# Ledger of designs, part 40: VH-VL binders against Thymidylate kinase (dtmk-1)

Target 1, 218 residues: Thymidylate kinase (dtmk-1), of Caenorhabditis elegans (q22018)
Amino acid sequence: MATDQKRGLLIVFEGLDRSGKSTQAKRLVESINKKSTESGDASSSPSAVLQAFPDRSSSIGKLIDQYLRKEIDMDEHALHLLFSADRFSKNQMIRDNIAKGIDVICDRYCYSGVAYSLAKGLPEQWVRSSDVGLPKPDAVLFFDVSPEVAAQRGGFGEERLETATIQQKVAAVMPTLRDDAYWKTVNADGDLDSVEKNVFRIYENLDREKPFESLEKI
Short names: E, the ipSAE of ESMFold2; O, the ipSAE of OpenDDE; V2, 0.75 times the mean of E and O plus 0.25 times the DockQ between their complexes.

## First folded at step 17 (VH-VL; framework fv_benmelstobart)

Design a5 (from w6 with light chain S93D; at its last look DockQ between E and O 0.93; V2 from the best seeds 0.87)
Fold by ESMFold2, look of step 17:
Structure a5 (fold): chain C 218 residues (1-218), chain A 120 residues (1-120), chain B 107 residues (1-107)
Amino acid sequence: as target 1 above (218 residues)
Amino acid sequence: QITLKESGPTLVKPTQTLTLTCTVSGFSLSSYGVNWIRQPPGKALEWLGVIYSGGSTNYNAAFMSRLTITKDNSKNQVVLTMNNMDPVDTATYYCARKGYYGWGDYFDYWGQGTLVTVSS
Amino acid sequence: DIQMTQSPSSLSASVGDRVTITCKASQDIYDYVAWYQQKPGKAPKLLIYDASNLETGVPDRFSGSGYGTDFTFTISSLQPEDIATYFCQQHNDYPWTFGQGTKLEIK
């Protein structure tokens, strides 16, 4: 056989703050890696890595983190481009892992970047263009949570982008970005364990035979 | 109020090309895919194909050589084109919206359908 | 293609009866089954997706269950307005395929 191992999957988790997406992204990575270990043959069972955006530990991401924690201010166009640059700084890492048969689970991606900038009133065509050329996800799991359930789950408004007003505007914009050929909407109002099982079934059913591509449009 | 409505010719001669238009309201074609399904008289439903919100298509392999599905988001229209019609293609043709949640395509809103008769 | 074999092809029941319709898939489809109601001269109406998830606005006397290859649709207490043909549909893999239908009549 020419190949004993299929390529990795790029899976993006998107959703509003407190949708449970970050918890579910971590749980999916843990589940994939647990099954890899339990199979006794890690080379025949894929492993996974988690990549959050922004990557607050990188040089670009530290600057974004200062903005989010209200330590600095900057022009909204500059901020948009910094988020995009942060994603492109991981471009090769993502492609290398996929080629090695390692799944990459992203907690947020360009869809967050576009949605927040549109919610702030930046020009649509300009906002959508900066992330063209990033790796195309095999799936975007969009965590749809009611505002009522999201409000019950935790703190509110501590960072700059966490206000109810911004979250409402993002919720209105995000549906305009979906492509339901590869976006899968997850009902996030359910309990964490039931959502986790649903996420894993979606993961298991994804097609590794399709070519790995780059985004041509957002 | 979510609606879909099929329109186009109800009579087609063998070998001719069928063109049907699905006009949608109450949702955006930029957010939801639209499928075409047909029901021959007295038979089970047959899925023909889909155009997704991003513009990509998928066709039932049994029909793919004769099918084209296109859309115009600004007109709220999805168009089915099926070449080389045959009397066996006589059916009620429906357009239907892809369901919002989960995996795969199930159909949460349907048009009323249009009967297309293929006869010489 | 995934075949969906529905049973029975027709049935007759009284108002108030519990009605059960089954579908069998030719391969494992997890719980990716939808159920539709179709009245004469009308389009199908979605009742259930993912085997057991009731669509918004559908009465709770309708339910579904199953996993893998064997699926069940139930009307807990038949009402006169439930007279229709019922279809299952798998949404696991292309092409999306339908059962042949079950015609439900009041006796």
Scores: ipSAE 0.833, ipTM 0.918, lowest interface PAE 0.6, mean pLDDT 90
Fold by OpenDDE, look of step 17:
Structure a5 (fold): chain C 218 residues (1-218), chain A 120 residues (1-120), chain B 107 residues (1-107)
Amino acid sequence: as target 1 above (218 residues)
Amino acid sequence: QITLKESGPTLVKPTQTLTLTCTVSGFSLSSYGVNWIRQPPGKALEWLGVIYSGGSTNYNAAFMSRLTITKDNSKNQVVLTMNNMDPVDTATYYCARKGYYGWGDYFDYWGQGTLVTVSS
Amino acid sequence: DIQMTQSPSSLSASVGDRVTITCKASQDIYDYVAWYQQKPGKAPKLLIYDASNLETGVPDRFSGSGYGTDFTFTISSLQPEDIATYFCQQHNDYPWTFGQGTKLEIK
């Protein structure tokens, strides 16, 4: 009996560093779970889990973290593959949660990985191939922040990839990865509450009846 | 400068197929979806369909059986094909770019439109 | 389909007047409404999206408000160049739908 239970949603937050995507991703998860608890009926209201990429607590993510913190150097190809491996390590988790009707909210996903590698000059076909087969997002929330606003946000420049040059290159690459059928651009210059409301409205409008698919291309 | 321009026949016979081409400039079709919208003389606007940057399409159910939208990113062209035209399909046809921000499709740039008359 | 009921169908006002147009949606569409200006013989021009966001380059005498089902478009001080037909459009659900339009004339 095909359990009439609606599947979970895969929602990905993408954007440049300091765009506020991490904060908003967390808030979305909290909001979803709060509503689920208040409804008293776990079957009628979805729950959500947050997954950041890279997962800096994992074995793979720790290596990536060391690179990002400038503690170690790494070949750019190796780094790209590690990011992909990190995402694939969560492949089954994502699929299982979606099948259970649990929403998976990702702070960054394959698009960041591809964008950064392309920005660094790695071969396009190779870079775009490594993440094929991952779960396809129901929505990509792209946080578009102005450079002026981003610069006002503290902590920029602490990590290896937090340079103006790299960020500019990534910004130029991101539009080439965009599929505006499921990419939703969020103006990230607004206040935290306004952005949150916008994110939530987008979330509420997503279709849970659409088949869950895998990425065939990036 | 962002521009869209519709081209094709301005006169179609009943039961024939309409083919319109939208040529875009100033942006890439790999980054923006393009919508088709029509307006009968003196009437309201009617959305027909869209082809998104990734190549997926969505159609107004009222036209789904008759309407096909395709594109060639390298040529910067979007093509609308509508079968079995009827005098009631007489309208100015527009192509329009999908807006950048937010949910859903609103249209931030429009072609000038082309009047298509369906008559014997 | 979501119906957008626009009011009034026609309006005549004097230069400098405040002009208000309304659209009512058949269901809750949050703030996903756009407003267009169409001058005679021309394509529509986007003025407002997401109910209240002014499109770049649009004069600030144009504004929009609303949430849920009731939406308002306002020209704070009508100018001669504002003679046009104005349309609302919902961008919440497929198919995208427009209001019937408001023809604005100057006395």
Scores: ipSAE 0.858, ipTM 0.926, lowest interface PAE 0.5, mean pLDDT 94
ESMFold2 (binder alone), look of step 17: mean pLDDT 93; pTM 0.928

Design a6 (from w6 with heavy chain D105N; at its last look DockQ between E and O 0.88; V2 from the best seeds 0.65)
Fold by OpenDDE, look of step 17:
Structure a6 (fold): chain C 218 residues (1-218), chain A 120 residues (1-120), chain B 107 residues (1-107)
Amino acid sequence: as target 1 above (218 residues)
Amino acid sequence: QITLKESGPTLVKPTQTLTLTCTVSGFSLSSYGVNWIRQPPGKALEWLGVIYSGGSTNYNAAFMSRLTITKDNSKNQVVLTMNNMDPVDTATYYCARKGYYGWGNYFDYWGQGTLVTVSS
Amino acid sequence: DIQMTQSPSSLSASVGDRVTITCKASQDIYDYVAWYQQKPGKAPKLLIYDASNLETGVPDRFSGSGYGTDFTFTISSLQPEDIATYFCQQHNSYPWTFGQGTKLEIK
């Protein structure tokens, strides 16, 4: 690989359920890829892939999906480990894309997993340890929305974890996971276009020359 | 209520080391970065450095060799250490919280500042 | 380092006047500019970030605009309590740098 090729970026969207992060993650990927195709130079313009967690199409993700849809019950420890396993199942994919200069955009990541498990009262040291070794994000875009606002959005309450109580607890925990060296707060109360613009601005200012690292702690 | 307060010596001799402490309230140092900024009398503001919520630091290159920023999250304190002080370093020193939105590379809350005079 | 050239260095205006301060960056910094108000003997107060975003609790008579290298700070109707020195700051690239300030007085 030519020593001069810039690596891809790992960008993670985090926030409460129905914060709009999924929509914006998709829009970012589309925007990046559109620019890449228009430039005609694949070597000079980054491309991007979207990865949602959990990956509900995978074997592990399907089990998680069944739980979320209230079709099965599961021990909270087992659930936490399944979420971690789901993320680790994509570990090589993420690293390979980054090495090729392809941006990886994640809809949720380890911070959601940790936040939800902590909110449920699982042991802190154990919860924070399971995702150690995953790729470290270059940026975490934290979509800041009030639980009350999120609850008013369509589809809220359909899944197991979409309750007011759970969301409030998660909302209280998530900020404790923040590292403002690479966390970027996005006001999720804004309109779609304004939010998109902010997301893209953050993206454009990311440093591709920094070493790609693994998570040593969460 | 969010507050920051600088404390430390107001008089330092040339070549001595300045140590200032910023005590914060109303927010957690584990969630927000804290910057140090100084302002010579009647002059513009000068950014010195930042310690991020995760503990990493970034310094103005002009001061990197003399400046260290540390923190204790449990005490809600950020400490600035600057070596080899000179009369030219006479200024009001501020600690300021890193902004919340976007990259947040602006300063949304400030301490009252403490005037440090470097004199023989 | 990015230089922020602020103008004017001082100005005097009457209550109710529209006041405009400008900052020019030495390079393209997109919209990453903040504006601060510093009253005599006090710490700076954030008014605007990202060129045009009003900080929470700041009166709407304050506004900012600009993109690239030229930025403008405006007070639509000057009030007596607005006597202060105003500073621009670029928050695009380390080290963060400030303008030299504009001292605003009321006639």
Scores: ipSAE 0.537, ipTM 0.851, lowest interface PAE 0.9, mean pLDDT 93
Fold by ESMFold2, look of step 17:
Structure a6 (fold): chain C 218 residues (1-218), chain A 120 residues (1-120), chain B 107 residues (1-107)
Amino acid sequence: as target 1 above (218 residues)
Amino acid sequence: QITLKESGPTLVKPTQTLTLTCTVSGFSLSSYGVNWIRQPPGKALEWLGVIYSGGSTNYNAAFMSRLTITKDNSKNQVVLTMNNMDPVDTATYYCARKGYYGWGNYFDYWGQGTLVTVSS
Amino acid sequence: DIQMTQSPSSLSASVGDRVTITCKASQDIYDYVAWYQQKPGKAPKLLIYDASNLETGVPDRFSGSGYGTDFTFTISSLQPEDIATYFCQQHNSYPWTFGQGTKLEIK
């Protein structure tokens, strides 16, 4: 690992299903790591890592996965707390990577968790409080896609939280979470290559010199 | 229709404090940041600062010692306060909405501006 | 601070002419340039952001190009309603800075 570098960046990808965010998160990680090896970096560690939430491979994430695949039911408050717990289970990993100069690219984060729980009608103050204390992103890349373009992409409606009704409610809630000090809106209607270029330009211009902080409110 | 309108005094004496109010309509201050920009007569525009949708601020270092931007989301008002005015601060003052896409550090809607003259 | 040097400072052209305005940045700003129109006695209006992206509702006779330090703004066929001052703005690094402006007059 290269510990003699600037701190890493925490970059969060958010957006509705079919927004292209997951593809773009993967492409960004690949681009960062490709450029690191081209620079002759002798480090044995990657320059960026991808972290999807929920982490469906963990004990918490397997339970969430069962819920999402309609294999179990659970109380909506319990589900909200499980999503939050899943994120906090990675809290130290995120902070350690940032300290080592490794960028962490999150595919979804607390904004998804808050938006879905608010869309279900859970109490706002309670919903917003559980993720306070997580690392604050250096940027949230919010993928704004038209309904027409979203409809052309696969995967819609196969899991519990992917229905058109839930997506509509989440779309109404997301603006209340936006803070344009660090949220960057990505026009996701373009082709994947043009969106990728725009994402990388946002990434390149992020300030690594500002202090790494924790979320104080959401 | 998205509008921004600057209001406040048009004449200020040297050393006095300028207070300008930007009243917005057609969008929410909880969703968009608002910037203050000024143009001295015959000179280029100067960016003064921004208050973001989340309430944090960022100021041009040239003005930050005497500049404060605040807002009240429920009143749709953004307030610029600038201390210790000098004749060189004579300018048309604009408020403008922060852009939506990308970094958004361009200004997609502007107020009509208000000329502030600083003289004894 | 990034300086934006705009040229020319004023310009006279006839209806139907192609008009080109140039903006040069003192350092690499990639494509983070916006262009504005301000008609006499009116608020500024955003025309272009990110060097070439046309804002919604802006006529397609307006265009922009450039990358790095050299940027151009073009009106392909000047119309009478295009009399205005035009200015560029870099949106790459704080503080955001503007060109001095180009006053466009119709002959």
Scores: ipSAE 0.621, ipTM 0.835, lowest interface PAE 1.7, mean pLDDT 89
ESMFold2 (binder alone), look of step 17: mean pLDDT 93; pTM 0.937

Design a7 (from w6 with light chain A34S; at its last look DockQ between E and O 0.89; V2 from the best seeds 0.83)
Fold by ESMFold2, look of step 17:
Structure a7 (fold): chain C 218 residues (1-218), chain A 120 residues (1-120), chain B 107 residues (1-107)
Amino acid sequence: as target 1 above (218 residues)
Amino acid sequence: QITLKESGPTLVKPTQTLTLTCTVSGFSLSSYGVNWIRQPPGKALEWLGVIYSGGSTNYNAAFMSRLTITKDNSKNQVVLTMNNMDPVDTATYYCARKGYYGWGDYFDYWGQGTLVTVSS
Amino acid sequence: DIQMTQSPSSLSASVGDRVTITCKASQDIYDYVSWYQQKPGKAPKLLIYDASNLETGVPDRFSGSGYGTDFTFTISSLQPEDIATYFCQQHNSYPWTFGQGTKLEIK
């Protein structure tokens, strides 16, 4: 079958723990692939894929996982660079999928990496520099949830970066990273189904005709 | 306490260049885009353009050839420059902050506006 | 450009009346419409965004609804301080465009 295929979209989901972002990222990928199948697409390739960061299954990601599970310690600068290396290890895979018309939905990206390192007090210019050159998202969906609603949701701070103190510091830093040309803030206080509908409307309205770019600054 | 305030000349002659400064307080230009909108006397509002928090711009095609928007985050200032002014450009000029949630630009905080009259 | 056709252009109502203003978009804009109040000599004030979301601090007598191309704005019980011009704005596609406004007077 001959097709004039539009490029894929790079869509990044950011937000604090318990914002519902990971659930929403999974739901968006499922919705895209469901609609592709219902439209009679005979391709065995998915129309969207999920990429979580860190990738805890890779060599780099396994070391990050050990840190997060409190099994090892490391210098905070080394940790920052390890998270950045994990993202760059997917650089070509992301670009290849976009070129093939496959949407890539990222659960966290460089904005998480920068926000956590700034919250820890690392030097701002240094922290912002390491991820320059990654693919630029077509949109960053930032899931903004009130502390009250976040506290009502499941999950506990068992991992190193899940404390209330760190999350509060990250919440204070994250607005300084936003570029509202392509960041879209999602009100995550609503029920999951209403948030899902809002996310899908944003997705449908994104411009595939815009050139795919690399980040020049963060 | 979020505020925006337009400042600049209130009278310009035809063919001259208009320069308006929007000074903001209570929020960071590194976090929020700022739009310029004008209202000719007795007429509907017209969107002119935007500078986003990351520094990129978008202009209404009707004004694009004459319009430049710049900013200085450290001074909390957004500057509108509009060349070759004409009497039809007489309007109240507003700067407004891009809304926080959702899609596209709606304007949650506005400056008080400044009337610019273009006449000989 | 997306045209926003607002109706009526002017209306008079009594204190306590229910007031309804409509906007029709020239194409589907989902719910990406906002509503503003502008009193004489003052800057516009945002009342509603995304068709139905009330901005913080706006009295609940104001409401909005609609999806696609047809949108309504309602004041459930008109108050004397509600004398103003009201207008809609689409925020789906560049350039952002506004309705021509509805001048609301107390009779």
Scores: ipSAE 0.827, ipTM 0.915, lowest interface PAE 0.6, mean pLDDT 91
Fold by OpenDDE, look of step 17:
Structure a7 (fold): chain C 218 residues (1-218), chain A 120 residues (1-120), chain B 107 residues (1-107)
Amino acid sequence: as target 1 above (218 residues)
Amino acid sequence: QITLKESGPTLVKPTQTLTLTCTVSGFSLSSYGVNWIRQPPGKALEWLGVIYSGGSTNYNAAFMSRLTITKDNSKNQVVLTMNNMDPVDTATYYCARKGYYGWGDYFDYWGQGTLVTVSS
Amino acid sequence: DIQMTQSPSSLSASVGDRVTITCKASQDIYDYVSWYQQKPGKAPKLLIYDASNLETGVPDRFSGSGYGTDFTFTISSLQPEDIATYFCQQHNSYPWTFGQGTKLEIK
């Protein structure tokens, strides 16, 4: 009889570093949960959880974090697999929440992992295979930010992958990964509030009646 | 330069199948969806369907039973097939690229269109 | 299907005039409206997307506004080259639908 409850949505935020995706992902979750609380009916309004990748609080994520902070070196293949493992470690959590009608908002997902590894020159078939089987997003919100705007945002260059060269290569790879059936490009050059509104409009238009699927390819 | 160009027969007999090809340049079909839109003479535009960059399709329900859209990324071609043509299907047929930003499909680049006449 | 009711069906104005075209959606579609210009014998050209965003290369005399159900397209100063039929289109929900068009002529 629980068959009438609409499933949750998997929404992924993707984009280059300093595109504002993290901030907007958080705001979306807050907005969803605020509305849920105000409605007083948990059955009529969805709730949401935020999941960042990598999860830097996890055992796997801590290793990744050490690499990103330049504290340790790591083989690029190993790093790629760790990112995949980090995502798969949350596989059941994502599926369980979706089944309960809870929206899962991800700050980065498999597309970043693939894009960065490809940008580094790792074998394409191998790179694209490691994340197969993960939950397929209902929407990918790709934050498109101009290099000029990104450069104005503080903190760029502190982490290993925050270099102009790497970012440019990643930017070139990302369009090859997009499926514009469910990828939604967000102009990230706008002000915070306008971008938030745009993100929310996209969220509200998503279809919860579509089957929840797994990634068969990337 | 971004271009789309429709090609195919300009005359179709009733009950026959229309096949149109859209050849694109200046962008990759692996990155952009392509829509088909038609316009009867002197009338409004009508959306027919789309094939997205990932290969998935969506059709106007009014044409779903008669319409198929396919593509070959390596050839930069999108193909529209419409069965059981009728004189009422006489129109200029356009292929158009899906816009890059935001939700839904708006059309930022269009082919020149090809007039298809359905007549005995 | 979402209906886009465009008004007027035809319009005649003088060079330099302000021209306004409206589209009304049958339901709330946020700002997911685009406007096209179609000159005689030519394909439509995108002018505005998301109600108010000017497409690259389009003159700034063209503008759009609106949110929800009521949308407006404006030419601030009509030029001779603006003779065309203009269409609104919603990109909120499948199937994508167009207005019936406004034929613009110059006096």
Scores: ipSAE 0.783, ipTM 0.906, lowest interface PAE 0.6, mean pLDDT 94
ESMFold2 (binder alone), look of step 17: mean pLDDT 93; pTM 0.948

Design a8 (from w6 with heavy chain S31T, light chain Q27E; at its last look DockQ between E and O 0.92; V2 from the best seeds 0.87)
Fold by OpenDDE, look of step 17:
Structure a8 (fold): chain C 218 residues (1-218), chain A 120 residues (1-120), chain B 107 residues (1-107)
Amino acid sequence: as target 1 above (218 residues)
Amino acid sequence: QITLKESGPTLVKPTQTLTLTCTVSGFSLSTYGVNWIRQPPGKALEWLGVIYSGGSTNYNAAFMSRLTITKDNSKNQVVLTMNNMDPVDTATYYCARKGYYGWGDYFDYWGQGTLVTVSS
Amino acid sequence: DIQMTQSPSSLSASVGDRVTITCKASEDIYDYVAWYQQKPGKAPKLLIYDASNLETGVPDRFSGSGYGTDFTFTISSLQPEDIATYFCQQHNSYPWTFGQGTKLEIK
């Protein structure tokens, strides 16, 4: 690392299905990269990459995708481990980008994995242990959407985990995982542009001088 | 119902250490951070520090050398320790919960406050 | 530290009047301003956060606006129960800082 170059940020979008997190994650990446291009100075303006979890284009992610699409069944323990493996498969990529000063924006991360598994009744200690060692986010943007708003958004119910029961259980678990030192709750009921602006303000306020750490616990 | 309540000595001698306890109810300390704020009589509010849900702390630099905040989630208690008290530290001390939404700390629920007088 | 300069320090108004309090930040803090009401002998009460978001349970006669460095708190129609000192607070950067307060009295 050049002595004067600031590291990249790891920003994670978390929230229930249909909370709008995916759209906003993409928009954030686009906004960051647009500014970088306009500045003409890569050293003064960071660039960003988007990483979704699961990565449904990867070998591991394809298996997960088949499960989510109800094409195959899978033991819940195996599924949990596959999600963890999917995240760890990107471990080096994340660290390398951060070291280069490139921001990594994640659509979902370990918190979703843990929350869903806990919601399904898997052992807590076991579930919380599998992702230890992953990069620690600089910020978790938790998209808090009302059930009413979420229900109005199309596509709900198409995947295995998109049920009211599962979502309610996940919603109850998520607060137990939060660390409000770096978790930022975003009201996701607002219009797309207002939410985007809010997300960007949070992004701009993040501290790049803090040490980049690994998750010691979840 | 969400409540916070400060408890501890109301009189401290100069150079002594102040220890205050904030007992919370209606929410979990594993979910919400708790801040300490003080207000000298007839004066403005002053933020002292915070302990977040994950256990990390941040302090006002003006007090960092003599301020410690700890918590016990199982007891629903946050403890403030401030060393080397001076008459200038006479104030009402509040604990307050961190707001849920957005960036930074604003304070959505407050304790009633406890007046601490530093006098010989 | 970010300074929050609040004005006026005190004001007196009649019931039903529109009351306006301002807070100026020493630097750009986006919309990260909260407003509190503190009645005599009581703890502060949150009224507004993020400059304009009304806290749950707060009457709609209270409002806030502003972005950047200049912020405004408004009571559209002053009520007798609104006698208090009001404070602005920035929640943009550590350390969190408050305005000096505005003491509001009713004529």
Scores: ipSAE 0.865, ipTM 0.931, lowest interface PAE 0.5, mean pLDDT 94
Fold by ESMFold2, look of step 17:
Structure a8 (fold): chain C 218 residues (1-218), chain A 120 residues (1-120), chain B 107 residues (1-107)
Amino acid sequence: as target 1 above (218 residues)
Amino acid sequence: QITLKESGPTLVKPTQTLTLTCTVSGFSLSTYGVNWIRQPPGKALEWLGVIYSGGSTNYNAAFMSRLTITKDNSKNQVVLTMNNMDPVDTATYYCARKGYYGWGDYFDYWGQGTLVTVSS
Amino acid sequence: DIQMTQSPSSLSASVGDRVTITCKASEDIYDYVAWYQQKPGKAPKLLIYDASNLETGVPDRFSGSGYGTDFTFTISSLQPEDIATYFCQQHNSYPWTFGQGTKLEIK
């Protein structure tokens, strides 16, 4: 049966560690759901959901988590494919929520996966191909933070991919993945409340009338 | 140094096709979209269209039936093709780079412009 | 299409004066307004985006404000090199549209 409700939006948050993107993704989901409650909508379903990648709670995600915590080693090609498989394991959930009018906010997506693997020196065409067919974001909010501001937010963590060296290589690769038809760069040097207001204005202005598509290239 | 430069014919007869080339340097067409904007003599600027870094385009509906924007990333060139030119299309034509931050298209770097006269 | 109504059309001021130019949008565009300077015979130069964000390298005597439909652009202390026409542009929705401009002269 056909429905006439407006579809949900797929919005992807990307950026380097310490850019504030994860905090902003959580704040956006909370803001959307708060406004839904205040409008008197008694629906038991949320108006937005947060999906972080990798999903460390799934069977695939538990393997990725063990690698990131230095508990196991893994071939880099296998790791790349596990990250991609983790995203595809959510493919139907994303499409179902969009069809129901529920916004999906992703904390990282295929752009992180591609950028890290390219930074490690894996073959470019191979790396870019594995995520083709995932749902295409309505927007990618890329959080751009200066090195000075990132340094004030503290040092890097202890996980395998959190070193300054890998972060620098990822920063050099990310511009090659940008498509400014739907990537929106967010200046993340401001305070969290100011950045949050900018993020929400971008969200409010996104077009729900465009067809929902799949990625044909990355 | 970021630069954009428009080149092509300065005189076009009515009904002919205009082709303008924007040559860019100091940035990559694979990273930034490029817009075309024109300014009729003594009048306000008019946005024509854009080609984004991923290759998709969007055109002003007023010109959409006559307008094509293409690019060649390896040559650092963006090409405007406008069919069926009319004397009202006389203007200075600019190419401009899409701004990096935020929502929508504002134009952080502009070419010097080229005056195109449409006359018999 | 969103109409941008700019005023005044022309303005004459002395070096050191405070100058204010306004734009009104035909519908709510949040703060998605850019301001440009166009010197005689030259291409426009971006000064401000998002109503109040100063582009890198632009002197701090230039400022902007506004939200919704009403926007202002200010030069706090006019300098001789500020002779130009100034334009607003909305970047909220397609097609991107411009004000008619304000021609600024030093008297």
Scores: ipSAE 0.842, ipTM 0.917, lowest interface PAE 0.5, mean pLDDT 91
ESMFold2 (binder alone), look of step 17: mean pLDDT 94; pTM 0.950

